# VHH binders against q07589: the designs that were tried, part 25

Target 1, 356 residues: q07589
Amino acid sequence: MSRILVIGAGGVGVITALSLWLKKESDVSLVVRSDYDRVLKHGYTIESCDYGRLEGWRPHHIYSSVEDAASAADNQGYNYIVVTTKNIIDGPVNSRVSNIIRPVLEKNKELHGPQLTTHILLVQNGIDIEKEIWAEFPREQYRYTVLSGIQLIGSTKIGSGHISQVGQDHLSCGAFDPQDAAAIQAANDFVRMYSNEGQNFVEFDPRVRYSRWKKLLYNAAINTSTALVGLDVPRCLEFGVNKKSTEIEVFHPAMREIIAIAASEGIIIEEEFITMFTEITRKKVFKPSMCVDCEKGQLMELEVILGNPIRIAKRNGVATPTLSILYNLLVLVQAKLKERKGLLKFDEKTATLVDE
Key: E = the ipSAE of ESMFold2; O = the ipSAE of OpenDDE; V2 = 0.75 times the mean of E and O plus 0.25 times the DockQ between their complexes.

## First folded at step 20 (VHH)

Design k2 (framework vhh_gefurulimab; at its last look DockQ between E and O 0.01; V2 from the best seeds 0.00; counts 0 for: pae E 21.3 > 2, placed apart)
Fold by ESMFold2, look of step 20:
Structure k2 (fold): chain B 356 residues (1-356), chain A 121 residues (1-121)
Amino acid sequence: as target 1 above (356 residues)
Amino acid sequence: EVQLVESGGGLVKPGGSLRLSCAASGFTFDDYAAAWFRQAPGKEREFVSAIYSGGSTRYADSVKGRFTISRDNAKNSLYLQMNSLRAEDTAVYYCAAGYYLTSDWEEYDYWGQGTLVTVSS
């Protein structure tokens, strides 16, 4: 029976743990930081369109930190580490995914040496998110695979120990390296362990790069634009000049630039997805995740969603006038958020940043 | 440890020529774009030229036609052939390496300590 550690107890992470727990094919652990004492005493209240209402629910194990999960007295190593946190590569160094997962990788290695392969599943937005893991954990020193989870779900924490899921859970899971047989097997095993027939939709993704570039049409054009202006998608569309300019001058040009960047990497994204992503959000009075993060004063996944594709475009000679304007303005919004969090300090007397 | 070491700087009369070299070590040089920047006293660092591992080049307008950047990946070396030198070319010249072929010095990850070029009559 696979031992699975889910890191991140937001709406996505809790539903991930619940889905695995309901299948009864895995030993499910969840890292619950600020809500730990409340969840230990009372469990979760979950209102789910997929799974119904649950009260007093807990996975098999809960921990207040990744370090505690790794140090647990009966820990026999984790087969899977499922990362559901936001990937903020320009944030504090201890919030980087490599640093978050390191205690588990080190403990797995201490307990089992090369006998246990650790499967790291990144359920996070963006492209090139696997490269930090490959860079930080040389494969001659660590036994692991890196898996991609693309999740389309509407699930959020609405109070301490209270989760609301209003959008059906769709998970696509695959290997970042399509030549890695162990990763392919681990992704298929995870699909089996996560699937609750009749309640969610889970599939193996044989084309992880394609899938992530396709989702980037929405994320790099719509998620970013709504975050910049603090509006849901219908308002962005209706407030535009002649009710057309946002779509014609912002969303669609940004998406075409993403398609061009993907093509420069050998990945063909069909033009019909430009219209599809615009239309599925046109009537949904719903703020995308980056907009919500910004309004909550939380750092945005700016670099993995917009910075990384722009860097690829620069290398490949692809023009990105729309994406570049969005990125440069959002860098300022991110700096404002960092300043409020104490991660940057501006000296108003000198009009300069304080580097210490 | 990663190192970039420049050499070949010196005093040259206007109209003369000079060849700068940069030796790279401690990383896989042929995976990187490599560049020359320069800085005159009291001025900001200025882009001179860059070359990608595949041979694509970029030049600042002020040096086009006079300077030629090249690289030898087998020797982990970067070169700058400077011809028709002018007084305004006087500066400390820096070797840099990064993943992107760009004129933006902030995008380069590794830097040398520089070599002084003085053009004076």
Scores: ipSAE 0.000, ipTM 0.106, lowest interface PAE 21.3, mean pLDDT 89
Fold by OpenDDE, look of step 20:
Formats: structure tokens, sequence, C-alpha cells
Structure k2 (fold): chain B 356 residues (1-356), chain A 121 residues (1-121)
């Protein structure tokens, strides 16, 4: 039986753990940070559109930290690490994915050496998010694969130990390295272990890089723009000059730049997706996730959504005038958020950033 | 179980005021659109008002300036303040929740059972 550690006990993480648990093919552990005592004592109350109402639910194991999960007396190592936290590389150092998973990788290595391959599933936005892990954990010393999870779900923590899922869980899972047979197999195995027929939707993704670039058409263009201006998509469109400027001068150019970057890697994203992503939200009044994060004073997944694409563009000689402006302005917005959170200190007497 | 429960309906005279409430359970209005629809006898369901988490609101032309939609996230409740009520406002009023703020009732996923508002002299 596969032992799976889920990290991130928000709406997404808890439902992820629940799905695995319900399938009964995995030993499921969940790291619960803020609600540990309550969950330990009372379990979760879950209202799920996929699974109904559950009272007092617990996975097989709960831990207050990744370190505790790693050092548990009965720990035999983990086959999978599922990371559901937001990828904010420019956030606190201890929140970096590589640092989050390190205790478990080290423990697995200690316990089993080269005989255990740890499969790391990143259920996160953006592109090149696997590179951090590859850089931090040399293959000569660690045995692991990195898997991609693209999840669409409406699930939120609505209170201590309380989860509400109002949108069906859709998960696409694949290998970041398309040539890694072990990763491919691990992804397929995860799909099996995760699938609850009639409740959630999960599929294997044979084109992870393509899928991530495709999704970036929306995230890099629309999610970022709306976050910057604090508007829903319909207002962005209608408030434009002649009701056209936002679409023609911001959204489409940004999306085309993403397509161009992908093309520079040999990945062809169909132009029809520009129209699709524009039209899908044209008449739907809502604020995208990055916009909501910004308004709530939460850090944005800025680097994995815009920073990394722009870096790839620069490397490959692709011009990104629209994305670059969006990115550099949002960097300032992110900095503002950091300052409010005490992550950055600005000295007004000297008008300089305080060095750490 | 997701549930929306309306309250506050009743009989009121023309020109009067009424405040409807909708209590949500099983989910939170946070980050979702909440709306009021109404259906008069023999008529189709029609959009009245909607509010999004960011404070954006929409009103039907027929109720603009008279009705005010609001929400209380702490109470997980939706409200409709109805002023200057008219006979034509007589209907069953429904609370709804969905992902999008829209006038299209088909885009809302959750509905209450409704509360009757009767405006009569």
Amino acid sequence: as target 1 above (356 residues)
Amino acid sequence: EVQLVESGGGLVKPGGSLRLSCAASGFTFDDYAAAWFRQAPGKEREFVSAIYSGGSTRYADSVKGRFTISRDNAKNSLYLQMNSLRAEDTAVYYCAAGYYLTSDWEEYDYWGQGTLVTVSS
C-alpha cells in the first residue's frame, strides 16, 4: 500500500486527502498546521459536492508539521508527497517547496536509501516549478520523481476543521519529465489511487508542459491583469477604450507572447485558445484567484506565473513587452503586500530597503 | 448539505418596506455570487439583484433605487432591503448562490425554497 503525505490542509488539501482515503488504496497522512488540535480531537466536518457530508473525518494520520510527519516513530517512509500549498518562491524561505519537502526526502533516504523512490506531486500553478526541486536535490543523492498536478476545484476552509467543497474536483496528473518512465508510471498509479468514480474527475496528462503553457494563457494574461487593476474580467473588457482596448492591447498580446514562448520550446499552443479564454469569462462576473489573493492581502503566485515565463523568453530571445510590464508592475504590488506583512522593511529616512 | 433559507417575506402595503434575509449553510458566500430572484404567479422567474464578494452589485431596472442587496459574511447571510414596494413586486423571492454574478438564473447552483412577498392595499 502506498503511503501518501499531503501537505497543505486547506480546502484543496483536505479534499485531496479525503479522495485518497475514500479510495482505500493508500495510507494517507495529512499535515495540519493551524487546526491540528481541533482536528486531532474532533476531526473534520466536510461538506462536499463530490462526497456529501462527513463528520469527524480523519485521514489515517495527521501531523502538526512536515518534520513531525517525517520523524514519526512508525514512519516507514512515504511513496508520495502531495504539495497543495501555493507556490510563492519569493515568499518566506521556509515556505519554499524544496524546504517543505526536504524533511521527508531526507527521512526516506535515511530509511530506505536508493530502494525508495519518492514521488512528489505538485498541485500548483505556473511553469518550471519542478526546477527548484531538481536543483536542490541532486539525483545522485536522492531518488525521486516530480509530478504535475493541475487541479480545478471549488473547495475552501470555512472554519477550524471545517471544509466546504462546492465545485467538483478535476485533477490532471502527469510527469514533468516526459522521458521519465518511473514518473509516468507514478502519475498513472496516482490517478488510479485518486479516482473515485462518479465523484471526482482525474486523468493522466501526457503533455504536462503543453498543459501548463496552455493554462498560462489565462493565468499570465487575465489573472495577472485583473490582479493589477482589481477588477473582474467583464469590467476589464467593458471599461476599456471603446470596450476594446483591454482585449486588443492587453489580453491578446499577453496571450500571444505566451504562445510565442511556448513555441520557442517547440510546444505549439493553438491560437484558438486566445479566443476561448477571452470569451469564456467575457460575460461572467468574478474575480480570478490572483486578484482575490491580492485583495485579501495574500501573496500572489507571481514568479511561477509570470516570472518564469519571462525568464524563458529572455533566454530564448522572445520579446514579451506586455508580460514584462505586467510582471514588473505586479512585482511592486507584491512588494507592497510583503511590506504590509512585515516581510520587507523600507526605511523612509534613507528611502532604502532595509537589508536583512 | 448545502442549504439556503429565505425569511422576511409577508404582507405589506404599497409604499412600504420589507427586508428579506437568506441564511446559507453548508457553504460560505465568500468568493461567490449571491442573488435574489423572484417569480410572480403566472410569470417567469426574473432577476432582482446580485452581489459579489468584492462588493460589486447588480440590479434589475425595475428595482433600481428601491432595493438594496447586502451580505454579512460573519453571519453567512444575504439580505434584500426593499423600499417603496409596489403591487408588481408581489412574488416569491428566491435566494441563490453561484460562481458568477449574473442575471442568468441558470448560472446559479444553489437555491432556497423562496419566501412570499405580497404587496397589497
Scores: ipSAE 0.000, ipTM 0.221, lowest interface PAE 16.4, mean pLDDT 92
ESMFold2 (binder alone), look of step 20: mean pLDDT 83; pTM 0.844

Design k3 (framework vhh_gefurulimab; at its last look DockQ between E and O 0.01; V2 from the best seeds 0.00; counts 0 for: pae E 12.9 > 2, placed apart)
Fold by ESMFold2, look of step 20:
Structure k3 (fold): chain B 356 residues (1-356), chain A 124 residues (1-124)
Amino acid sequence: as target 1 above (356 residues)
Amino acid sequence: EVQLVESGGGLVKPGGSLRLSCAASGFTFSDYAAAWFRQAPGKEREFVSAIYSGGSTYYADSVKGRFTISRDNAKNSLYLQMNSLRAEDTAVYYCAADLTFYSGWYEPTEYDYWGQGTLVTVSS
């Protein structure tokens, strides 16, 4: 049986662990941060549109930290590391994905050397998120694959040890390197281990780069805009000048810029998706994830959603006037969030940052 | 204000050694990938070496085995130890840093922050 470590115990991570556990084809471990003691003693209460109500549920193993989970793998190691945390590369160093997974990779290497290939599944938003892993873990020193998980699910933590899933779980899983046969096999294996027929939807994604660039139309244009103003999508559209300016002067131009950037990287996204993504949320009164993160005082996935595509644009000579304004304003929002969390200090006497 | 300041350039004979330094300020250097680039007269700027926040290092083929990149995060400093210098190493050397750089690490446009450069001349 595959040994799977799920990192992140928010709504996504807990349902991921539950789906794997229900299939009974894997040994499921979950890293549970602040809720560890509560979950250890009482388990999770889960209200799921896919799986029904569960009380006192636990995966096969829970740990209070990745370091503890890695120590428990002293004689076995983990076949899969499933990262469901937000990817905040401009946040604290311990929130960088490479640093989060490093204890497990080092322990697997110590225990098995080249005999165990570690499959790292990034269930996170954004583009170029795999490149941190490739850069920080050179292939000649580590044996691993990097897999992409694009998840559409409405699952949130509503209290300590309490998960509410109101949107059905859809997962697309594929290999970031489409020529890596081991990664392709691992992605297909994960699809099999995750699939609960009639209850969730999971599929192999043969074109991970395309899929992630296409999703950026929504994320880079709409998710970002709603986060900036603190409004759900219908309000953003209805409050615009003549009920048109938001889509015509913000959403659509941002999406066209993403299409142009993707094209400069050889990824052709059909322009019809501009209309599709604008319309799919026009009548749905909900706040996208980045907007919710801001309201909760949590750092945003700003760099993987906006920073990375803008850097590609600058390299390739693609103009991004709309994305750049969104990005630079959201950098200020992110700094405000960092200041509130004590990650950034401003000296009001000198009007300068307090760091070197 | 972000600043990168190179130092340690100079004139050296072929086969000699030189150590370049780059002092970083205005940002949390330990969070950044850092690199050295160089530009010879009449040439475009080219990649020399990079070191990532986790300590992994990369080198252009032309300098591999002769140059060593290192960083001291406590001092916010990046270094390049250059040994067995050749005339073709003559160039202005630039320090660069990027918070989120993981694509096109050899491409100068991938780096957001740059120093002003320090001249290295290898000549008999």
Scores: ipSAE 0.000, ipTM 0.370, lowest interface PAE 12.9, mean pLDDT 88
Fold by OpenDDE, look of step 20:
Order: structure tokens, then sequence, then C-alpha cells
Structure k3 (fold): chain B 356 residues (1-356), chain A 124 residues (1-124)
């Protein structure tokens, strides 16, 4: 039986763990930080559109930290690490994915050496998110694969040990390296272990890079723009000049730039997705995730969603006038959030950033 | 219980017209993009038309100018007006609904819900 460690106990992480647990093909561990005592004592209350109402639910194991999960007395290593936390490269050092997974990778290496391949599933937004892991963990020393998880789900932590899922779970899982047979197999195995027929939706993704670029049409254009202005998508559209300027001058140009960047890599994103991503949200009054993060004073996944694409563009000679403006303005917004959190210090006497 | 139920299929002569209906129940249809697909005997299921929640419509090249997709959210219904029907339009027609941000309108595997289908036969 596969041993799976889920890191991140928000709405997404808890439902992820629940799905795996319900399938009964995995030994499921969940890292629970802020709600550890509550969950330990009472379990989770889960209201799920996929699975109904659960009271007092727990996975097979709960831990207060990744380190505890790694050092558990009965720990025989983990086959999978599922990361559901936000990918914020410019955030606290301890929040970097490489640092998050390091204790488990080290433990796996210690316990099993080359006989155990650890499969790291990144259920995260953005592009080039796998590169950090590849850079930090040499394959000569570590045995692992990196898997892509693209998830659409309406799930939120609404209280301590309380999860509400109002949108069906859709997961697309594949290998970041399309030539990595072990990763491909691991992704397919995960799809099997995760699939609860009639409840959630999960599928293998044979085109991870394509899928990541495609999703960036929405994230890099609509998610970022709404975050900047603090509006839901319908208001962004209706408040535009003649109710057209936001779509014509912001969303579409941004999406076209993403398409151009992808094309520079030989990945062709269909033009129809420009209209599709606009239309699916045209009449839905909601704020995208980055917008919500910003309003809540939480750091955004800015670098993986917008920074990395722009860096690729620059490297490949693709012009990104719209994305660049969005990025550079949001960098300032992110900095403001960092300052509020004490991650940046500005000296007003010298009008300079304090080097720490 | 989520249901999509197609109706309106039947036998029609070339050049004739049919109007298909799809009745949705058990979910908030107005939030979904909706589409028609068709599958002819011995062929793969193919995209026919889609309508998004915002009202934008899309058509396969083979049906452009002849078919019109529409929806009535108050009735939780999807429609396909088919004019100038041809023998090659003979197929089982399916309605589908999709809520996801990820899915393309032309990809059948990504739609959340499907009807049972209604047969359209165009024959002289």
Amino acid sequence: as target 1 above (356 residues)
Amino acid sequence: EVQLVESGGGLVKPGGSLRLSCAASGFTFSDYAAAWFRQAPGKEREFVSAIYSGGSTYYADSVKGRFTISRDNAKNSLYLQMNSLRAEDTAVYYCAADLTFYSGWYEPTEYDYWGQGTLVTVSS
C-alpha cells in the first residue's frame, strides 16, 4: 500500500486527503499546522458536495509538521508527497517547496536509499515550479519524480477543523518530464488511488506543459488583473470603458502574450481559449484566488503565475507589454503585503529598503 | 440527481429542419457552459456547438450557418435549431454541461455531465 503524505491542510489539502482515504488504497498522512490540536481531539467536520457530511473524520495519520511526519517512530518512508500549499517563491524561506519537502526526502533517503523513489505531486499553480526541486535535489543523490497536479475545486476552510466543499473536485495529474517513465507511471497510479467514481473527477495529463500554459491564460490575465484592482470578473468587465476596454485592452492582450510565450516553446495554445476563459466567468460574481489573497493580506503566487512566464518571454524574445505592466505593478502590491507581514523593512529616514 | 435529457430527434428529409431540446435538472444549469455533440455510426463523437454562460456561441465548421444553439436558463434548457439538414448530419446528438475553467468547449472528455442522446436521421 502506498504511503502518501499530504502537506497543506486547507480546503484543498483536506479534501485531497479525504479522497485518498476513501479510496482505501493508500495510507494517508496529513500535516496539520494551525488546527492540529483541534483535529487531533475532534477530527474534521467536512461538508462536501462530493462526499456528503462527515463528522470527526481523520486520515490514518496526522502530524503537526513535516518534520514530525518525517521523524515519526513508525515511519517507513513515503511513496508520495502531495503539496497543496501555495507556491510563493518570494515568500518566507521556510515556505519554499524545496524546504517543505526536504525533511521527508532526507528521511526516505536515509531509510531506503536508492530503493525508494519519492513521487512529489505539486498541486499548485504556475509554470516552471518543478525547476526548484530539480535544482535543489540532485538526481545523483536523491530518487524522486515530480508530478503536476492541476486542480479545480471549490473547497475552503471555514473554521478550525471545519471544511466546506461546494465545488466538485477536478484533478489533472501528469509528469513534468514527459519522458520520465517512472513519473508517468506514478501519475497514473495516483489517478487510480485518487479516483472515487461518481464523486470526484481525476484524469491523467499527458501534456503537463501545455496544460500549465493553458491555465495561465486565465491566471496570468484575469487572476492577476482582478488582484490588482480588487474586483470580481463581472465588475472588471462592466466597469470598463464602454464595457469593452477590460476585455479588449487587458484580458485578451495578456492572454495572447501567454499564447505567444508558449508558442516560443513550440506549444500551441488554441486561440479559442481566449474567449473561453473570458466567457466562463463573464456572469459569475466571484473574486479569483489571487484577488482574495490580496484582500486577505496574504501573499500571492505572483512569481510562478506571472514572473516565470515573463522570464521565459524575455529569454525567448517574446514581447509582453501587458503582462510586464501587470507584473511590475503587482510586485509592488506584493511588497506592500510583505512589509505588512514584516518580511520587508523600509527605512523612512533614508528612504531605502533595509538589507537583512 | 443530475440529469440531462435530450429530445426532439427523429427522421427528417434532406433540407429539412429539427429542433433539439435538452432539459437539465439537479444542478444550477445557468452556471454551466453547455454544448451539443454528435456521434455517427462507426465514428467518434464530435463537437457540434457550444454556448457559454455569458451567451457566446461556437460552432463546428460543418454546421456553421445551418445550426443555432440557444439556452433558456429560466427553463434550465438547451436548444439546437438544425436547418438545411444533410445526410451527413445523421447521428445521435448529445447535450453536455461543463463548469470547469480548465476545459475547452471542443473537448468531450472534459464535460461534467452528459445526456443519453437523441437520434437524428436524415434520409430521403
Scores: ipSAE 0.006, ipTM 0.247, lowest interface PAE 10.6, mean pLDDT 92
ESMFold2 (binder alone), look of step 20: mean pLDDT 80; pTM 0.823

Design k4 (framework vhh_8h63_2; at its last look DockQ between E and O 0.01; V2 from the best seeds 0.00; counts 0 for: pae E 22.5 > 2, placed apart)
Fold by OpenDDE, look of step 20:
Structure k4 (fold): chain B 356 residues (1-356), chain A 118 residues (1-118)
Amino acid sequence: as target 1 above (356 residues)
Amino acid sequence: ELQLVESGGGLVQAGGSLTVSCAASGFTFDDYAMGWSRQAPGKERELVAGIYSGGSTYYADTVKGRFTISRDNAKNTLYLQMNSLKPEDTAMYYCAAGYWLSEEYDYWGQGTQVTVSG
C-alpha cells in the first residue's frame, strides 16, 4: 500500500486527502498546520458536491508539521508527497516547495536510501515550478520524481476544520519529465489511487508542458488582469470601451504572447483556445483565484504565472509587451500585500525599503 | 463560526500593568492582521494597537511605549501587554481581525473591560 503525504490542508488539500482515503488504496497522511488541535479533536466537517456531507472525518494520519510527518512513529517512508499549497516563490522562505518537502525527502533517504523513490506531485499553477526541486535536490543523492497536477475544483476552507466543495474535482496528473518512465508510471498509479468513479474526474496527462502553457492562457491573461483591477470577468468585458477593449487590447494580446512563448519552446498552443478561454467565463460572474487572493490580502502566485513565462520569453527573444506591463504592475500590488502582511518594510522618512 | 473571545480585563491601579488576551477560532488565524481597539464611555472606538501576520506592529500615539501587542499563531491567541496604565486607558477593549490594519476590521470580539483607578 502506498503511503501518501498531503501537504496543504486547505480546501484542495483536504478534498485530495479525502479522495485518496475513500479509494482505500493508500495510507493517507495530512499535514494540518493551523487547525491541528481542532482537527485532532473533532475531525473535519466536509460539505462536498462529490462525496456528500462528512462529519468528524480524518485521514489515516494527521500531523502538525511536515517534520512531524517525517519523524512518524512507524518510521516508514512516504511514496508520494502531494503539495497543494500555493506556489509563492517571493513569499516566506519556509513556504518554498523545496523547503516544505525537504524533511520527508531526507527521512526517506535515511530510511531506505536508493531503494525508495519519492514521487512529488505538485498540484499547483504556473510553469517551471519543478525546476526549484530539481535544483535543490541532486538526483545523484536523492531518488525522486516530480509529477504535475493540474486541478480544477471549487473547494474552500470556510472555517477551522470546515471544508466546502461546490465544484467537482478534475485532476490531470503527469510527469514533468516526459522521458522519465518512473515518473510516468507513478503518475498513472496516482490516477488509479485517486479515482473514485462517478465522484471525481482524474486522468493521466501525457503532455504536461503543453497543458501548463495552455492553462496559462487563462491564468496569465484573465486571472492576472482581474486581480489587478478587482473585477470579475464579465465586468471586465462589459466595462471595456465599446465592450471590446478589454478583450481586444488586454486578454487576447496577453494570450497571444503566451502562445508565442510556448512556440519558442516548440510547444504549439492552438489559437482557438484564446476564444475558448474568453467565452467560458464571459457570462460567469465570479472572480478568479488571483483576484480573490488579492482582495483577501493574500499573496498571489505571481511569479509562477507571469514571472517565469516572462523570463522564458526574455531568454528566447519573445516580445511580451502586454504581459510585462501586467507583471510589473502586479509586482507592485504584491509588494503592497507583503507590506500589509509585514513581509516588507518601507521607511517613509528615507523613502526606502528597510533592509532586514 | 468565527469567534474572538477577549479575556484578562479587570481593575488595576494607575501605574500598574495588565495583559489582555484574545482567543481566535473559526478562521485561519495566521493569515489575518489582528488588532486591539478600545471604547470609553461617550467616546468613539479607537484603534490602540495592531499586528500584521508577519509581525509588524502599529501603536496609537496615546499608548506608544507603554503597550505591546503580540501574537501566538500556534495558539491562535492575540495579546496586549499594557504597562504604566493611566485612568485615561479605562475602556472596553475589543479584539479585532482583518486582512490588514485599518479602522474597520472584518471581525470583532465582545470585549473585555479594563478599569484603571486613579
Scores: ipSAE 0.000, ipTM 0.209, lowest interface PAE 16.8, mean pLDDT 91
Fold by ESMFold2, look of step 20:
Structure k4 (fold): chain B 356 residues (1-356), chain A 118 residues (1-118)
Amino acid sequence: as target 1 above (356 residues)
Amino acid sequence: ELQLVESGGGLVQAGGSLTVSCAASGFTFDDYAMGWSRQAPGKERELVAGIYSGGSTYYADTVKGRFTISRDNAKNTLYLQMNSLKPEDTAMYYCAAGYWLSEEYDYWGQGTQVTVSG
């Protein structure tokens, strides 16, 4: 059986662990940070549109930290590391994905040397998220693959140990490097281990880069706009001038800019996806994930969703007036969140930041 | 701020070998696809070889099997090993960096001359 460590116990991570656990083809460990004591004692309460109601549920193993998971893995290590945490490049150094996964990679290397290839599955939003891993872990010293997980799911932690899943899980899993046969096989194996017939939808993704640029239409236009104003999509659409200005003047222009940036990189995203993503939650009173993160006082995945595409646009000479305004306003929102968390300090006497 | 500096060019006899290198600074080297292009006098610049940030490589048909591209991310250096050189390989060789697409690389070096005598 594959030994799988899921890192991140939000709505996505818990359902990921549950899906793997239900398939009974893997040994499932979950890192449960702040909720550890409560989940250890009482288990999870899960209300899932895919799996129904569960009470007192735990995966095979839970740990309070990645370090503990690495040390207590029955001295076997892990075949898969599934990262479901938010990718906050501009956040604390310990929240960097490379730093989160390092204890497991080091332990796998110590236990198995080159005999165990570690499959790192990034279930995170954005583009260019794999590059940090490649940069930080030289392949001559570490045996690993990097896999992409694009998950469309409506799952939220609504309390300590309490998960509500209202949208069916759709997972697309593929290799960031389409020439890496080991990564391709690992992605296909993960699809098999995650799939629960008739209950979720899981597919192999042969075109990871295309898929991530396509999803960016929603993330860069809608996730960002709703986060900026604190509204669900139906309200954003209905509150617009003549009930049309939000989609015509904000969502659609932002999506067209993403399509243009992708095209400048040789990736053609069909224009009909602008309508599809605009309509997918028009009638669902549900706040997108970035909006929810902002309301909870949590940092946003701003750089991987807006920063990275804008940097590409600048290099390629693609105009991004809509994305740039959204980005610069959200940089201010992100700074406000950092200040509240003590990660930034403003000196009111000098009207300047205390440290850079 | 950002710099790409090629070196290692020179004069070599047909059938010989040469390695050119490119030192990169002022940017996150590991995030970029890197490539070599060449331009002979009076001709258009042409792609020779590229290497993606993940290590996957590609080669022009005219050099396949003779040239090898590699990168050392710890030293921020790109290499091109050129074997079995022909007079047709005579050109200025340019180092380039970009996220994707060889024709749309974001940054270019000043070039290093490779001359193959028959």
Scores: ipSAE 0.000, ipTM 0.099, lowest interface PAE 22.5, mean pLDDT 87
ESMFold2 (binder alone), look of step 20: mean pLDDT 80; pTM 0.806

## First folded at step 21 (VHH; framework vhh_8fcz_2)

Design m1 (at its last look DockQ between E and O 0.05; V2 from the best seeds 0.00; counts 0 for: pae E 5.2 > 2, grease 25.8 > 24.2, placed apart)
Fold by OpenDDE, look of step 21:
Structure m1 (fold): chain B 356 residues (1-356), chain A 121 residues (1-121)
Amino acid sequence: as target 1 above (356 residues)
Amino acid sequence: QVQLVESGGGLVQPGGSLRLSCAASGFTFSRYYMNWVRQPPGKGLEWVSGISSSGGSTYYADSVEGRFTIIRDNDKKMVYLQMTSLKTEDTAVYYCAREWYFGDSYTFDYEGQGTQVTVSS
């Protein structure tokens, strides 16, 4: 039986753990930071459109930290690490994915050496998110694969130990390295272990890079712009000049730039997705996740959604005038959020950032 | 095709009561959170109340907490809003809304024409 550690106990993480647990093919551990005491004592209350109402639910194991999960007396190592936290590379150092997973990778190495391959599933937005892990953990020293998870779900933590899922879970899982046979197998195995027929939807993704570029049409254009202005998508569209400027001058150009960057890598994203992503929320009062994060004073997934694409564009000689403006303005918004959180210090007397 | 048909609105005096109804069709009703939203004159859409798919959990805006009650009947594919102690500021077009999601976030999908609620002396 595979041992799976889920990191991130938000709406997505808890439902992920629940899905695995319900399938009964995995030993499921969940890292619960802020709500640990409550969950330990009372379990989770879950209202799920996929699984109904659950009271007092717990996975097989709960831990207050990744370190605790790694050092647990009954720890036999983990086959999978599922990361469901937001990928905020410019956030606190301890929140970087490589730092989050390090205790478990080190423990796995200690316990099993070369006999255990750890499969790291990143259920996160953005592109080139796997590169951080590859750079931080040399493959000659650590045995691991990195898997991609692209998830569409409506799930939120609405209170301590209380989860509300209002949208069906759709997960596509594949290997970041399309030539890694072990990763491909691990992804297929995960799909099997995760699938609850008639409840959630999960499939193998044979084109991870393509899928991530495709999703970035929406995230890089609509998530970012709505976050910047603090408006839902329909208002963004209707408030534009002649009700057209937002679509024609912001959304479409941004999406086309994403398509151009993907093309520079030999990945062809169909132009029809520009229209599809624009129309999908045209009449829905919808604030994308990045916009909601910003409004809640939470850091945005800025670097993985805009920063990395722009870096690729620069490397490949692709012009990104629209994305670049969005990025540089949102960098300032992100800095503002950091300052409020005490992550940046600005000296108003000298009008300079305080160097740490 | 998702269909939501609201009814039950009308003119009432302050302090009065109304019961709104919404008939849903075209989707698996029991799998979705249902909500009531409203649009006051000259204002934007605002969330009023929500109910979980099973009906086990209910949620309310601060402005209506203690006065409104949301219930659902999954067998009949109906959602209701019992409104009591109505105030003039409750005047709005009320819509039944299905929760809809994209990515890791969710919003409201309302397809109906709404029902007018007017609270006036």
Scores: ipSAE 0.022, ipTM 0.411, lowest interface PAE 4.6, mean pLDDT 91
Fold by ESMFold2, look of step 21:
Structure m1 (fold): chain B 356 residues (1-356), chain A 121 residues (1-121)
Amino acid sequence: as target 1 above (356 residues)
Amino acid sequence: QVQLVESGGGLVQPGGSLRLSCAASGFTFSRYYMNWVRQPPGKGLEWVSGISSSGGSTYYADSVEGRFTIIRDNDKKMVYLQMTSLKTEDTAVYYCAREWYFGDSYTFDYEGQGTQVTVSS
């Protein structure tokens, strides 16, 4: 039986744990932080368009920290770590994915040495998110694979221990390295463990880099712009000069820059997606996730969505005038969010930042 | 395997009508938004219309709004495009396409072989 640790108990993480639990083929653990005591005592209340209504539901195990989960895996360890948290690389050091997963990797290594390969599934937005893992955990010292999960689901926490899933679950799972046979096998195994026939849709993704660059067209152009101005997509389009300037001067140029960056990395994204993504969102009154994060006072996945593509562009000599303006303005928005959360302090007498 | 099979194209005069069909298989059809896209001669793909998983919401490109109607039948796993008042600019290969939509989560995956619509005098 595979032992699976799901990290992050937001709407996505809880439904991920539920889907694995319903299949009855895995030992499912979930790291629950702020809701831990409530869920321990009462379980979750879940309203799911996929799975119906559940009361008092718990996965096989819950923990208040990754450290506790790692300690509790006596003699067995975990086969999979599923990371559903936002990837905020410019946030607190303890929020970096490498630091989050380290206790499990160290425990697996202590228990099994090279005999257990840890499969790390990143269900997070952005590009180059696997690079941190490869840099922090040398393959000669650690046995692991890194898998990509693109999970398209409408699931939110609506209260302590209460989850509402109104958008159907679709998971595409694949290997970041398409030549890594162990990672490919692990991704296919996860697809089988996650699939609940007739209720969700789960598929193997043979082209992870393509899939993530394609998704980035929307994320780097639209998700970012809406976050900057606090508007849904239809308002951004209608409020533009002559109802056209937002798409012509912001969305489309930003998407073209992403396509050019992807091409410099050998990934060809069809230009037709620029207009297709714009048109399918034009009349859907909905705020993208980065815009919602800003409204809730939460940090954004800024570096993995804009920072990393711009770094690739600089390395490869690709011009990014639109993305660079968006990024630098959003750096200011992120700093404002950090100040509100006490992660930055500004001394108004000197007009300078105070060291932490 | 996911399959989308388009049919119902043909040659019509300007002002005429056609109804396109798309038969879907290999996935839980009722869980996905469905779309029609088209490729005019010598041009790239352009989005035409979309419909929510339940059929409760429909969306149209400005160029076709008021002339085209998208419909789905979840029991038969079919999506249709009723086209009226056709113009020569509507000449294209038409494809149905699967979409998943919630929040900022889009996939525009899987297209069939398409069906040719030709509008000429």
Scores: ipSAE 0.222, ipTM 0.661, lowest interface PAE 5.2, mean pLDDT 89
ESMFold2 (binder alone), look of step 21: mean pLDDT 84; pTM 0.853

